VHH binders against Flagellar brake protein YcgR (ycgR). Designs and how they scored, part 65

Target 1, 263 residues: Flagellar brake protein YcgR (ycgR), of Thauera aminoaromatica (c4kar8)
Amino acid sequence: MAELSTPSPASPAPLDGGRGDELEKFTLRGARQILQLLQDLITHRGLITAHTGGGHSFMTAVLKVDEERGRVVLDPSPDPQANRRALAAPRLTCVTQLDGIRIQFPLVGLGEGQDKGRPALFAPLPAEMLRLQRREFYRLQVPLAHELSCLLKAEDLARKPVEVSARVIDIGAGGVAVVVPTGAAEFVIGGTLPACRLALPDGEPIELDLEVRNLNRQTQRNGTEQLRVGLRFAALPRAADTRIQRYIFKTERALNAKARGGL

## First folded at step 7 (VHH)

Design F42 (from C60 with D100E; framework vhh_7n9e_1)
Fold by ESMFold2-Fast, scan of step 7:
Structure F42 (fold): chain B 263 residues (1-263), chain A 119 residues (1-119)
Amino acid sequence: as target 1 above (263 residues)
Amino acid sequence: DVQLVESGGGLVQAGGSLRLSCAASGFTFSSYAMYWGRQAPGKGREWVSGISSGGGSTAYASSVKGRFTISRDNAKNTLYLQMNNLKPEDTALYYCAKQEWESGEFPYWGQGTQVTVSS
């Protein structure tokens, strides 16, 4: 089998390394793949938000890929100030979406000129492009009314088994984020929680092995502390994956319908 | 403010053992999870092991699981890593890190202690 990306480390990395390793499998570095993706953006007339740093961005599009000269041609902003900021920036971060897939890539060495007699911006071809599938990194914010919970199998300070009912605040294809009271159980990044039970509104709880990926301590307005725990699904069976995706799809659809139907 | 001082590294033969220590100061040690990481020459930083604030939960990289044991002494503000059955591929600079609650990151890393395993 051909490897499409460099394999990620088997062990959880600290937060500053973990996300980068996860994104590696979605990063295109092959010249032909990059050219094809840029051409797809042209064909579909995809709008691109180009971030110039300092909170500034402008709307653009890929007008042309010049393979002979190794460059992309971009549509300049109608705002002259935005174009000046872009030209002054050492790097642009370009973000777009194609068929629900997030696409992100850097451009360095931006210049200005003309294409077919019209003003244009150009830059060398990017060395990499991120093509991020919605399902891998999408996180549904769980409606409070759903009262979604996960029964965690953890250990206390004395290494005694403890069960903690944690509220699920967001859910995605790869895991959940939960909140627990400070001191309810011990957590460490990379730790495994076997045989936890995720309660969805339909059917029996789903039994899951979970891995701790991140920890954040929050102080609530009433002065109580809560621990937010990011948990990754370990070896999720197809049936469980299907149920989780169905819940996400149904909830997203219902939220979209509510938004379009008014308040 | 936060200080982490690693010690216990050295040169050992393959199959040997070492015990690393990390002396912590400048924060309430017993309130934070602690970690060991390593960096081999010409390679990136690799997570090795972690231990929760009270010691109730531990985690290990697959490459060291069963050979290394992390522990802590909260009364002494000290983190330990017992390394058994060392292999040449364990050769690296080893350093400890403090959990950062405010950002969820590990910005407080020590200076490290060198471990060299000969074949």
Scores: ipSAE 0.462, ipTM 0.817, lowest interface PAE 2.1, mean pLDDT 81

Design F43 (from C60 with D100G; framework vhh_7n9e_1)
Fold by ESMFold2-Fast, scan of step 7:
Structure F43 (fold): chain B 263 residues (1-263), chain A 119 residues (1-119)
Amino acid sequence: as target 1 above (263 residues)
Amino acid sequence: DVQLVESGGGLVQAGGSLRLSCAASGFTFSSYAMYWGRQAPGKGREWVSGISSGGGSTAYASSVKGRFTISRDNAKNTLYLQMNNLKPEDTALYYCAKQGWESGEFPYWGQGTQVTVSS
């Protein structure tokens, strides 16, 4: 996954190896499943954001699936420059939603032509499509009052073990985003941090393995730098997953009540 | 402006070895994790390996783990990939990259260096 519309710091996967194992179970590779999903996008008139790289994207839609020729027909952009960028791109990353489900797929080998006398873009059928339920992409912004932290077990610049207490800024079913001072520890996308401890309110810390998915430098108002680290939960025990989901649900509900003038 | 220049590719027989280099400029190299990716003709880009800013942590794609070794020399602003026991499936254009490559931001990789493995 890359180039998500309105992405959280922890949501895109900069390189495919960083998310491969976890996204595999949400990835459709059956030809019949792919054709059915594309047909559902046509039936529901799903608008697709096609990312061409370099921060550029355009709106499109699947107009037709040509099973015999193994290709999709897409609505071109009214902006000729967007179409030129798309045709020049090595791949498009297409993102859409269907009934609250996020759908993402690559298109490679984009061409242009005509479909029944009208301009159209053509591409081979994708070999895979990602289908994520809301819970997989939803991120709760953690209230500062909760003081939610994660004790990271990592290494410093000298390869010595260090423990870093990191503030959790958002949390979802698949992971957390944390902030640490720049230079506090070493991180690499795809690397694993074993036996970290996530502290939720009212309970013992949850011990879990984390995989680094994203790294972003942040400059604070006072001019100091900190590193924002996107972390994926590796294997979560059922009990830990239940506790995390309960925290997310209860906190979201409390924030919604507060927005309505509740406690 | 970020500039990355790869070198060290070539033609090699299956079972052989190559060492790739990437010369980095335009940013504080020692402050950023660095990565190697590759792209075979007709295929999308594939992540190969990553190394943390100080070199203390590394990660590898399952297809290359045990055969490839990533390293860096922060004094020389240079990233390396030692490739051993090469397979025909490793044939690709290899790029070094800085984070943000597949996030839809401006790509931080160079022209690439071609690796061709014959059998």
Scores: ipSAE 0.394, ipTM 0.785, lowest interface PAE 2.5, mean pLDDT 81

Design F44 (from C60 with D100T; framework vhh_7n9e_1)
Fold by ESMFold2-Fast, scan of step 7:
Structure F44 (fold): chain B 263 residues (1-263), chain A 119 residues (1-119)
Amino acid sequence: as target 1 above (263 residues)
Amino acid sequence: DVQLVESGGGLVQAGGSLRLSCAASGFTFSSYAMYWGRQAPGKGREWVSGISSGGGSTAYASSVKGRFTISRDNAKNTLYLQMNNLKPEDTALYYCAKQTWESGEFPYWGQGTQVTVSS
């Protein structure tokens, strides 16, 4: 399932959920703006993850923009099967990042050919491009040792209230991603979970309302299913926002110091 | 072999009502959340509404909240959207969509049914 409003700069997951209205203010539709952004990707040699559907993707780059024919030229995958999947796909979703800014755009009508004697992929210029430039999209991968949890208030399959303790796997200024066992509760994208409790290591649990932004079901190696739920903070109090940002800052600082070998 | 077939669109004047239906086949309908989306000419796809697998939770875009009602009949494998007090800006191709579970995979969208609201 696609993410709506809480993508990580490091996450290539595409934004194509049921909440497209929230992305309109970040969407470029002017031809000049689109051409300039594509040229910026060329200039900075930006790597693009192209999603072909079915969980498949490949790495590519914009090689050039052919303005006269209204097309982009893309670097094909060294894997012939990835290129075949791309050519068979009705739509590619391209995700990249430029100086911390998440960029996403669709390509429809992919074709194959040659550019300057080398294999290349061609597609019509996108009619729109998404550009997200906000600190709210930064996500910290939560260290397992912190054992962060969020107590969710939801409904089970019989429409009865349940409380589910969910493990927090990432956190940002805009929300959290959690993991719950499949079937523990019902979720719908756009739905609100009121009065949930987020436990941070230093202090009292934070009580807050959460909105469901994305859902992904995964089968673990032992055959057990788990559900990954992306949740956005709704009406977050200033004190809670401050505590979350302090936790993110302190944890990043500690991880960076450890990675550098420390002092 | 997922199939979603939308119906119930048409031409209606402002202030009118329409009820859309989506007939689903090729999957266990009662196991998936379902959604309605729309696309107006010259605009991107807009999420309209969603409903959980058992119908216990619903959600609506702010632009339609209070005017539209989503519902489902799991015994008939059918999703509905009741649209009241329609406005010219509701003119769009309306799509039914099935939740997907694979990372990076998009919802499966149907062919759509056209809704035109005259002023």
Scores: ipSAE 0.353, ipTM 0.785, lowest interface PAE 2.9, mean pLDDT 81

Design F45 (from C60 with D100Y; framework vhh_7n9e_1)
Fold by ESMFold2-Fast, scan of step 7:
Structure F45 (fold): chain B 263 residues (1-263), chain A 119 residues (1-119)
Amino acid sequence: as target 1 above (263 residues)
Amino acid sequence: DVQLVESGGGLVQAGGSLRLSCAASGFTFSSYAMYWGRQAPGKGREWVSGISSGGGSTAYASSVKGRFTISRDNAKNTLYLQMNNLKPEDTALYYCAKQYWESGEFPYWGQGTQVTVSS
């Protein structure tokens, strides 16, 4: 059974509740930590996607935390139907981001009323909040001077093999993101690119099987279009993993030294 | 606004076949990879298959590889899923989706079409 629709950390879609054991170490349960995180969302004016079930959601924000009464005050939707769905829902799943970190929490017992004469929604404070900070999602932004490239073995519109040299823009323990010109090859999420070659400094290219995880078409400031492709390492030999980690570590140290030393 | 309308589901016996269709509107269909997902009773949504914008690349979940075929007709703005050798475990609501991981976009899913496979 392959599940390839797993959301990225930046995705607005809620994560599977069945992953409780996997996510427990990222779950906040302390009342003070929960209050502080909610207050941070207020301070940074974070927009929240509130999922009401049945494929419905609406945009909201935390307006206020009432710690004495143990509740949050939320901005209602301008759509009355969205508010009715929210009030009828047994549970809201709220998803947002703060500084690139995914935050997710449940709200149960939603009510409506007024705050300072203005319509508002309110709910008891959540008993838990997920703050997803994972090492495997760390991405080194590759310095342009390194000219890091990955030779992709892909297919064109006629399913003919093509080789595309792609610039690596970021790299992590789990994969790379690359940029290719629009039309260079066809990509589909879940597709496998066998025997690609990642060119790192200090050695032969690393041969890797890559799986397409993300696609994003970006228009550059000069009007040209480029495709950003997120690629997962489908299988990574220990020697290749060691070389990639060594490159990441050395590059981070060099960048930190350069910033501090003014080099 | 993106709109997706699925059709072609129904009741079929194990070993049978169905062809699902998804009519797309509200975006330039030929510019996006398209996907089929499904949700069985009591389970979350799972990815089933994907096809690149021009149809040159396809991908399949291991559970359906060799039995299902995804295709598209960009002139008609229509996505298809040919399902052969259906199994009871293929019983699910089948959804059509526009590319999920474009930066800042929510996944665009249709209402779905029900497939029920009897033993």
Scores: ipSAE 0.271, ipTM 0.727, lowest interface PAE 3.8, mean pLDDT 80

Design F46 (from C60 with K98R; framework vhh_7n9e_1)
Fold by ESMFold2-Fast, scan of step 7:
Structure F46 (fold): chain B 263 residues (1-263), chain A 119 residues (1-119)
Amino acid sequence: as target 1 above (263 residues)
Amino acid sequence: DVQLVESGGGLVQAGGSLRLSCAASGFTFSSYAMYWGRQAPGKGREWVSGISSGGGSTAYASSVKGRFTISRDNAKNTLYLQMNNLKPEDTALYYCARQDWESGEFPYWGQGTQVTVSS
């Protein structure tokens, strides 16, 4: 299995430098492309995890792009210590997703000030942005209308078997991310969940083994906490792989058709 | 402030055993899954084992499965790794780790305890 400190493709953590040459074809360096991508993040209110080094990070968002001054304006953390770490860092590594596409970019020379009378962080526009559309890293955000679920077979605090119906929030060639209520079952990174059942809109549930790859707390709008569980497909059967890829392709096409014009 | 302190390492002959401990403080230990990793000289960190918050689930790297056993005592805020049938390839600095739930990253590591297995 993977090194403990190495992030999975589904993780908000940055990709390591070991992929340097392979990632070149996914790297945007055109000024207009960079500006458009940053504007897309603003339009979709994309949340960004900004990594300051030493395993520290904070949540931010792009508030605006100031083309005249050649800078991006970011939402500061409500935590003053996080802002101090960010300002002291030689580089921020910003990671986000837009419609299942992983986006990563560096910010160097972070400063603080005010924008329209409100506290803000400022940085020069990045010279490059990674926009990763590779099949192995692509994650389809599952439409709520599809009600896609996965029945997890896990254990509770007493090591007693328990079944948990989890909502699938994203899906890719290598796995799914699901959301479960905090305390519904016990999870550990590297743990195997055997004989789980993935329900796609068409056909019988797919029976498969899942491996836990990452865990994150997620706070809902109503203030309750849920656990986001990233799960890798273990020994995926050929037929199951085909059905999952077909679902991803079909859903992508339908979403693109809606974006281009009314049906 | 999260603190993790490992102990129990040492020099041991191949086929021998060691029990590592990790004393945790600065957080509610019983609320977090805990992990063991290792790093051999000149190599990157390797995940070894993990245990869920209540001990209901465990996981092991294939290289140590069947030889190592992870456990915890939530009343003592202590994580353990029982290592049996040690091999020269197990020689490494062993450290315990805790995930940061906000970022999903592993920023909290102890200083480590050295395990050296002679042939």
Scores: ipSAE 0.518, ipTM 0.857, lowest interface PAE 2.0, mean pLDDT 83

Design F47 (from C60 with K98T; framework vhh_7n9e_1)
Fold by ESMFold2-Fast, scan of step 7:
Structure F47 (fold): chain B 263 residues (1-263), chain A 119 residues (1-119)
Amino acid sequence: as target 1 above (263 residues)
Amino acid sequence: DVQLVESGGGLVQAGGSLRLSCAASGFTFSSYAMYWGRQAPGKGREWVSGISSGGGSTAYASSVKGRFTISRDNAKNTLYLQMNNLKPEDTALYYCATQDWESGEFPYWGQGTQVTVSS
């Protein structure tokens, strides 16, 4: 998968069977964790975009956490219409970033009043907060010179095993995207490809199980059709994860050095 | 125009069976993977099952694996879902869908067929 996307209520979502489970592992539900994260947002003066629905949003910030009353205090918008929309909304979806970490959380039961003589918005503490690190959504575009490949173990029309050598076009902590010739094998989102072999430039191929997450057809300039397959690492041993991360970091550093005119 | 029309839903007792059908038109059915999803009131959409364009590969959500079977008849442009040993938690609107392979999105959805399982 190219990246972890924020769920949209208006999008056709998900025929991706693992979506809820994937987001759940990044969701904080412990009271201590939620309080600590909110305090971090206050300490770093994080600006929050609060979405009120219908395409409307406003900029806010957490001013303080009132632990005794179990509520968060927010900076109101200077736009009275934005505040009225927020108060009328059944739910606010708050989005922010802290040091490259994307943070999202809901607020329900928004009210208005004053805090120490200043206008403020109040809401109960969120029951959950989503925290996504760059590592979880970063994808390295694989240089053509690296000739990265993955030997896929798939099935044909008769459900018989077939092996397909696929070119790896991008790679991240959670998976790879590969390109295969149209018709080389049968693919379906949610399908499992066991014991595939990922070849990195250095060392033995890594044996791993892959799950199909997306499919896209690509037509090349010469008219040839290829299938792009997004694949998730179903189970990744620590040693394999370390090798993949080292490849990503080493390659990114080399590309950055080349862009700056370095060696 | 891409059209997907589901049928075969109804009211059934727990432990019972139903077979859903999806009639497809307006595209080359045999070239597309097809999917079944479901949505219960007040809940998000849940992926249920998928089948590759030629039928050689299938996938199932863990909650239905072993109970549901997806199949297709490319000559009839029809997708099927055989549902066995139905549970009250299977109560939902069931819809078929296919992906726009250029964008990777699922813009083609049927209107759905209601399945209600009584305890």
Scores: ipSAE 0.574, ipTM 0.869, lowest interface PAE 1.7, mean pLDDT 83

Design F48 (from C60 with K98A; framework vhh_7n9e_1)
Fold by ESMFold2-Fast, scan of step 7:
Structure F48 (fold): chain B 263 residues (1-263), chain A 119 residues (1-119)
Amino acid sequence: as target 1 above (263 residues)
Amino acid sequence: DVQLVESGGGLVQAGGSLRLSCAASGFTFSSYAMYWGRQAPGKGREWVSGISSGGGSTAYASSVKGRFTISRDNAKNTLYLQMNNLKPEDTALYYCAAQDWESGEFPYWGQGTQVTVSS
């Protein structure tokens, strides 16, 4: 049987259409809203995974929005075969994220040409964009002052158990992102880390099982590389879920109050 | 440029074995976690297995756990998938994949090697 995987904010896979009615409330159809969201992707240099069907995808970005011609300009893949597949596809499904929010949209009628002397792909503006603000996809950026940490139970290159204290950089209902020094332990997407300990303010550490969902390299200000690990909560006791939600809500309210207090 | 070239597929009877290889070039292979995925005709992409950069951690889809073994040789820039007790349901095009460290996405997939398991 095919396995079901739950999407994470950083997941390259398109969202399953099985519950399309529930996604309608997150679907943007206003031309102004679509233009603004595409412009936000340009401003933040959002990387987009473009799915061409059949399990094929390539990495792209929105280079510009041509409002007068009603089209978006995309960065082509360095792989010529990926570009040929994209041009032959009846549609692309584009997946990205912005500020922890999942964004997904179709592109139909892809063409190729040049923009400012460089190769480019062109497509009509999408008629709709999904902007998914579901509880499981929302991520709170953890204030550095909170010193949130997670003690990871992992393995080294010899498969020997190791414990790594990781700094939590974002947290949501579905998981955390942590940073660890490169080489501190071995990580692989789909790997399980049993009996890890999440330290929240006000109480004992929460023991939980984590699944690795994403791996990125992060370069520090001093040039040192760290590994960013996206971790899904495999299962949470009700009490743990309550404590995590309470922390997120309390921290959001405090951050929002501080931001508005400047007026 | 990053290149991934799969080999070792073929036609095999149910209960048989195959060993797939993926030759990697254009990047520092030993720094990357590597993955095997598969795509059956008319079906979506399915994740099969993964292995960490040094080989210390592995992961498997429940459908293949206990039958498939992922391994790597960093000195030879090669990823392997040992497939035992093959079933007709394992029939698919098998791809290896590397994740881009900067973006966290999978921009680099090989062209695949076909595995056909007859009953």
Scores: ipSAE 0.491, ipTM 0.839, lowest interface PAE 2.1, mean pLDDT 83

Design F50 (from C60 with W101F; framework vhh_7n9e_1)
Fold by ESMFold2-Fast, scan of step 7:
Structure F50 (fold): chain B 263 residues (1-263), chain A 119 residues (1-119)
Amino acid sequence: as target 1 above (263 residues)
Amino acid sequence: DVQLVESGGGLVQAGGSLRLSCAASGFTFSSYAMYWGRQAPGKGREWVSGISSGGGSTAYASSVKGRFTISRDNAKNTLYLQMNNLKPEDTALYYCAKQDFESGEFPYWGQGTQVTVSS
């Protein structure tokens, strides 16, 4: 879940440059809303990926909501190791989707038992649930043929201004991921890159401020190392937002048509 | 092998100042961006500040911008946080952190240094 930071209960939550503050407006805390959303997951037989920390997860589902006891009943994994890991975790992060809406919620105090003679996992009802529209988390993988680039204004190792043309590898409503050669410029998570230029088809490059959110090393098939930089749009004008959404929509449609034997 | 040792915390009156230090060892300090985070009583970890490998770029959480200054001395393998005009809300355990470039996560945290700001 590259678009959203998922805290690991076995490890400290990673530094995200304040991403959690942006998610607060999408968080449901009303008891009735939480109960209704959980019932919707039952009705639609939503499969849930439960993250137990340390990169571990398993597939589950909400079997029922026990409102009287204030708890949710979950389907255990057929893998005993996954269940032991879940029971040992102080917190589960549950992620699912319903009609293009991403739903995420924590479960704390997981226990095991039986429901109607069958093995089950139990947890108190979550105090909060995150509901995100597809737009907020979707990332389009940019086709290489589009040669999408972003001109970054940054500093080199000598603290001198440098311009780096970076290839855009994915794009969403909230930002882009780019790749640059290792050592091309200095980056720091939370740092602002002012007056960068995003080149999209059909129009002038979009000038915008970008905030660094993620840094990781990426090794290409030929052994060449590149730095992958996740960048958030710090303030996106409505016209630029419209152009980005249009590009994403049309490219996705074209890729879907091509995948199904169209051009 | 990777070790981060924070120091410089203490009790200070509101409006006062403290300078935190982080001594780093077990890696090539000058090749990595470094970060300060904090955890207040009853709250999760909060990102506070970051500095690029050469010190040319810095970043700050909005809650501390203008009051805190991050710096580094690559010759001494030391990270600093100068904290001015401290508020009771700054009371927390302060950690320095190193990002792992392969995973993009922050698996390397120090033990922390306690900062308590009285009214």
Scores: ipSAE 0.524, ipTM 0.850, lowest interface PAE 2.0, mean pLDDT 83

Design F51 (from C60 with E102D; framework vhh_7n9e_1)
Fold by ESMFold2-Fast, scan of step 7:
Structure F51 (fold): chain B 263 residues (1-263), chain A 119 residues (1-119)
Amino acid sequence: as target 1 above (263 residues)
Amino acid sequence: DVQLVESGGGLVQAGGSLRLSCAASGFTFSSYAMYWGRQAPGKGREWVSGISSGGGSTAYASSVKGRFTISRDNAKNTLYLQMNNLKPEDTALYYCAKQDWDSGEFPYWGQGTQVTVSS
């Protein structure tokens, strides 16, 4: 029996690691593996979406792993209300991505204080971390410099057509994730957005139909609220598929070259 | 205390109609997309339909498109599913669900209402 829907590997929406035995094969429980993965997130300055329940989340990052005290140090939100929600939550579900691989982990017992004179959030080290490694689920994190956008054709509250230019934050063989300001348009999971236009850096925009697969609200580090929309390519012509795959491959190679001090 | 209470199910002959209702309480109904799902005996859950928070967008599974209509009344905190031209394969427990902004899944909190379509 399958769930009605699951978020993409690159989506900030959490996967249920506790309920699905299919996810057990992707779950890390070794202390050294967990410590190494958290350290990798620090090294790569990975942004984390922390879900506090009740439809709320905020952007954070692991600043430090304190092995001696068995805890992680997190960057607090500049929004005091997000921090209050996090501290009141029985559990945070943290979702991030490292080199195209989705990573998810719980934090329980969140506290606040200071680290070297700066505000910080603290939590015990997670007992488990989900690391989802499947090529068909791979999503490229889109570099901000590429300014990838998708013009969405949607409807507002009054069923009036509206066009929303959405920033593409990740892209894969099966779809994209975009961010829009909260309230820019109405979305529903399963809804079709016809004749949208995906703008890649080179060439004409690709016209395509998109299906909404995932919806998450998040509070950015600057306090701005956004809606993240996971979109599936409903039907993708071979020429469009080729262009998207070429963009993904070319961008991965360029990012790998830059990471090694190359151009 | 979030509650979803489905009603309106029953026994109906093929080709007949039923209207399901879901009464919501304990949250700001108008702020959430709402969904209908179903589960037939011995089968997994199947997504049936969805409606955005203000009703501006709707979606349907291909198996019910053109036969079912989802609607909502935000003033009454009520979700509806109008089911026309019912088929034996529509026999299932029907439940409503609230959008979970955190998980992206369809958590089902309703008890469900049974729909049985005879041939």
Scores: ipSAE 0.483, ipTM 0.839, lowest interface PAE 2.3, mean pLDDT 83

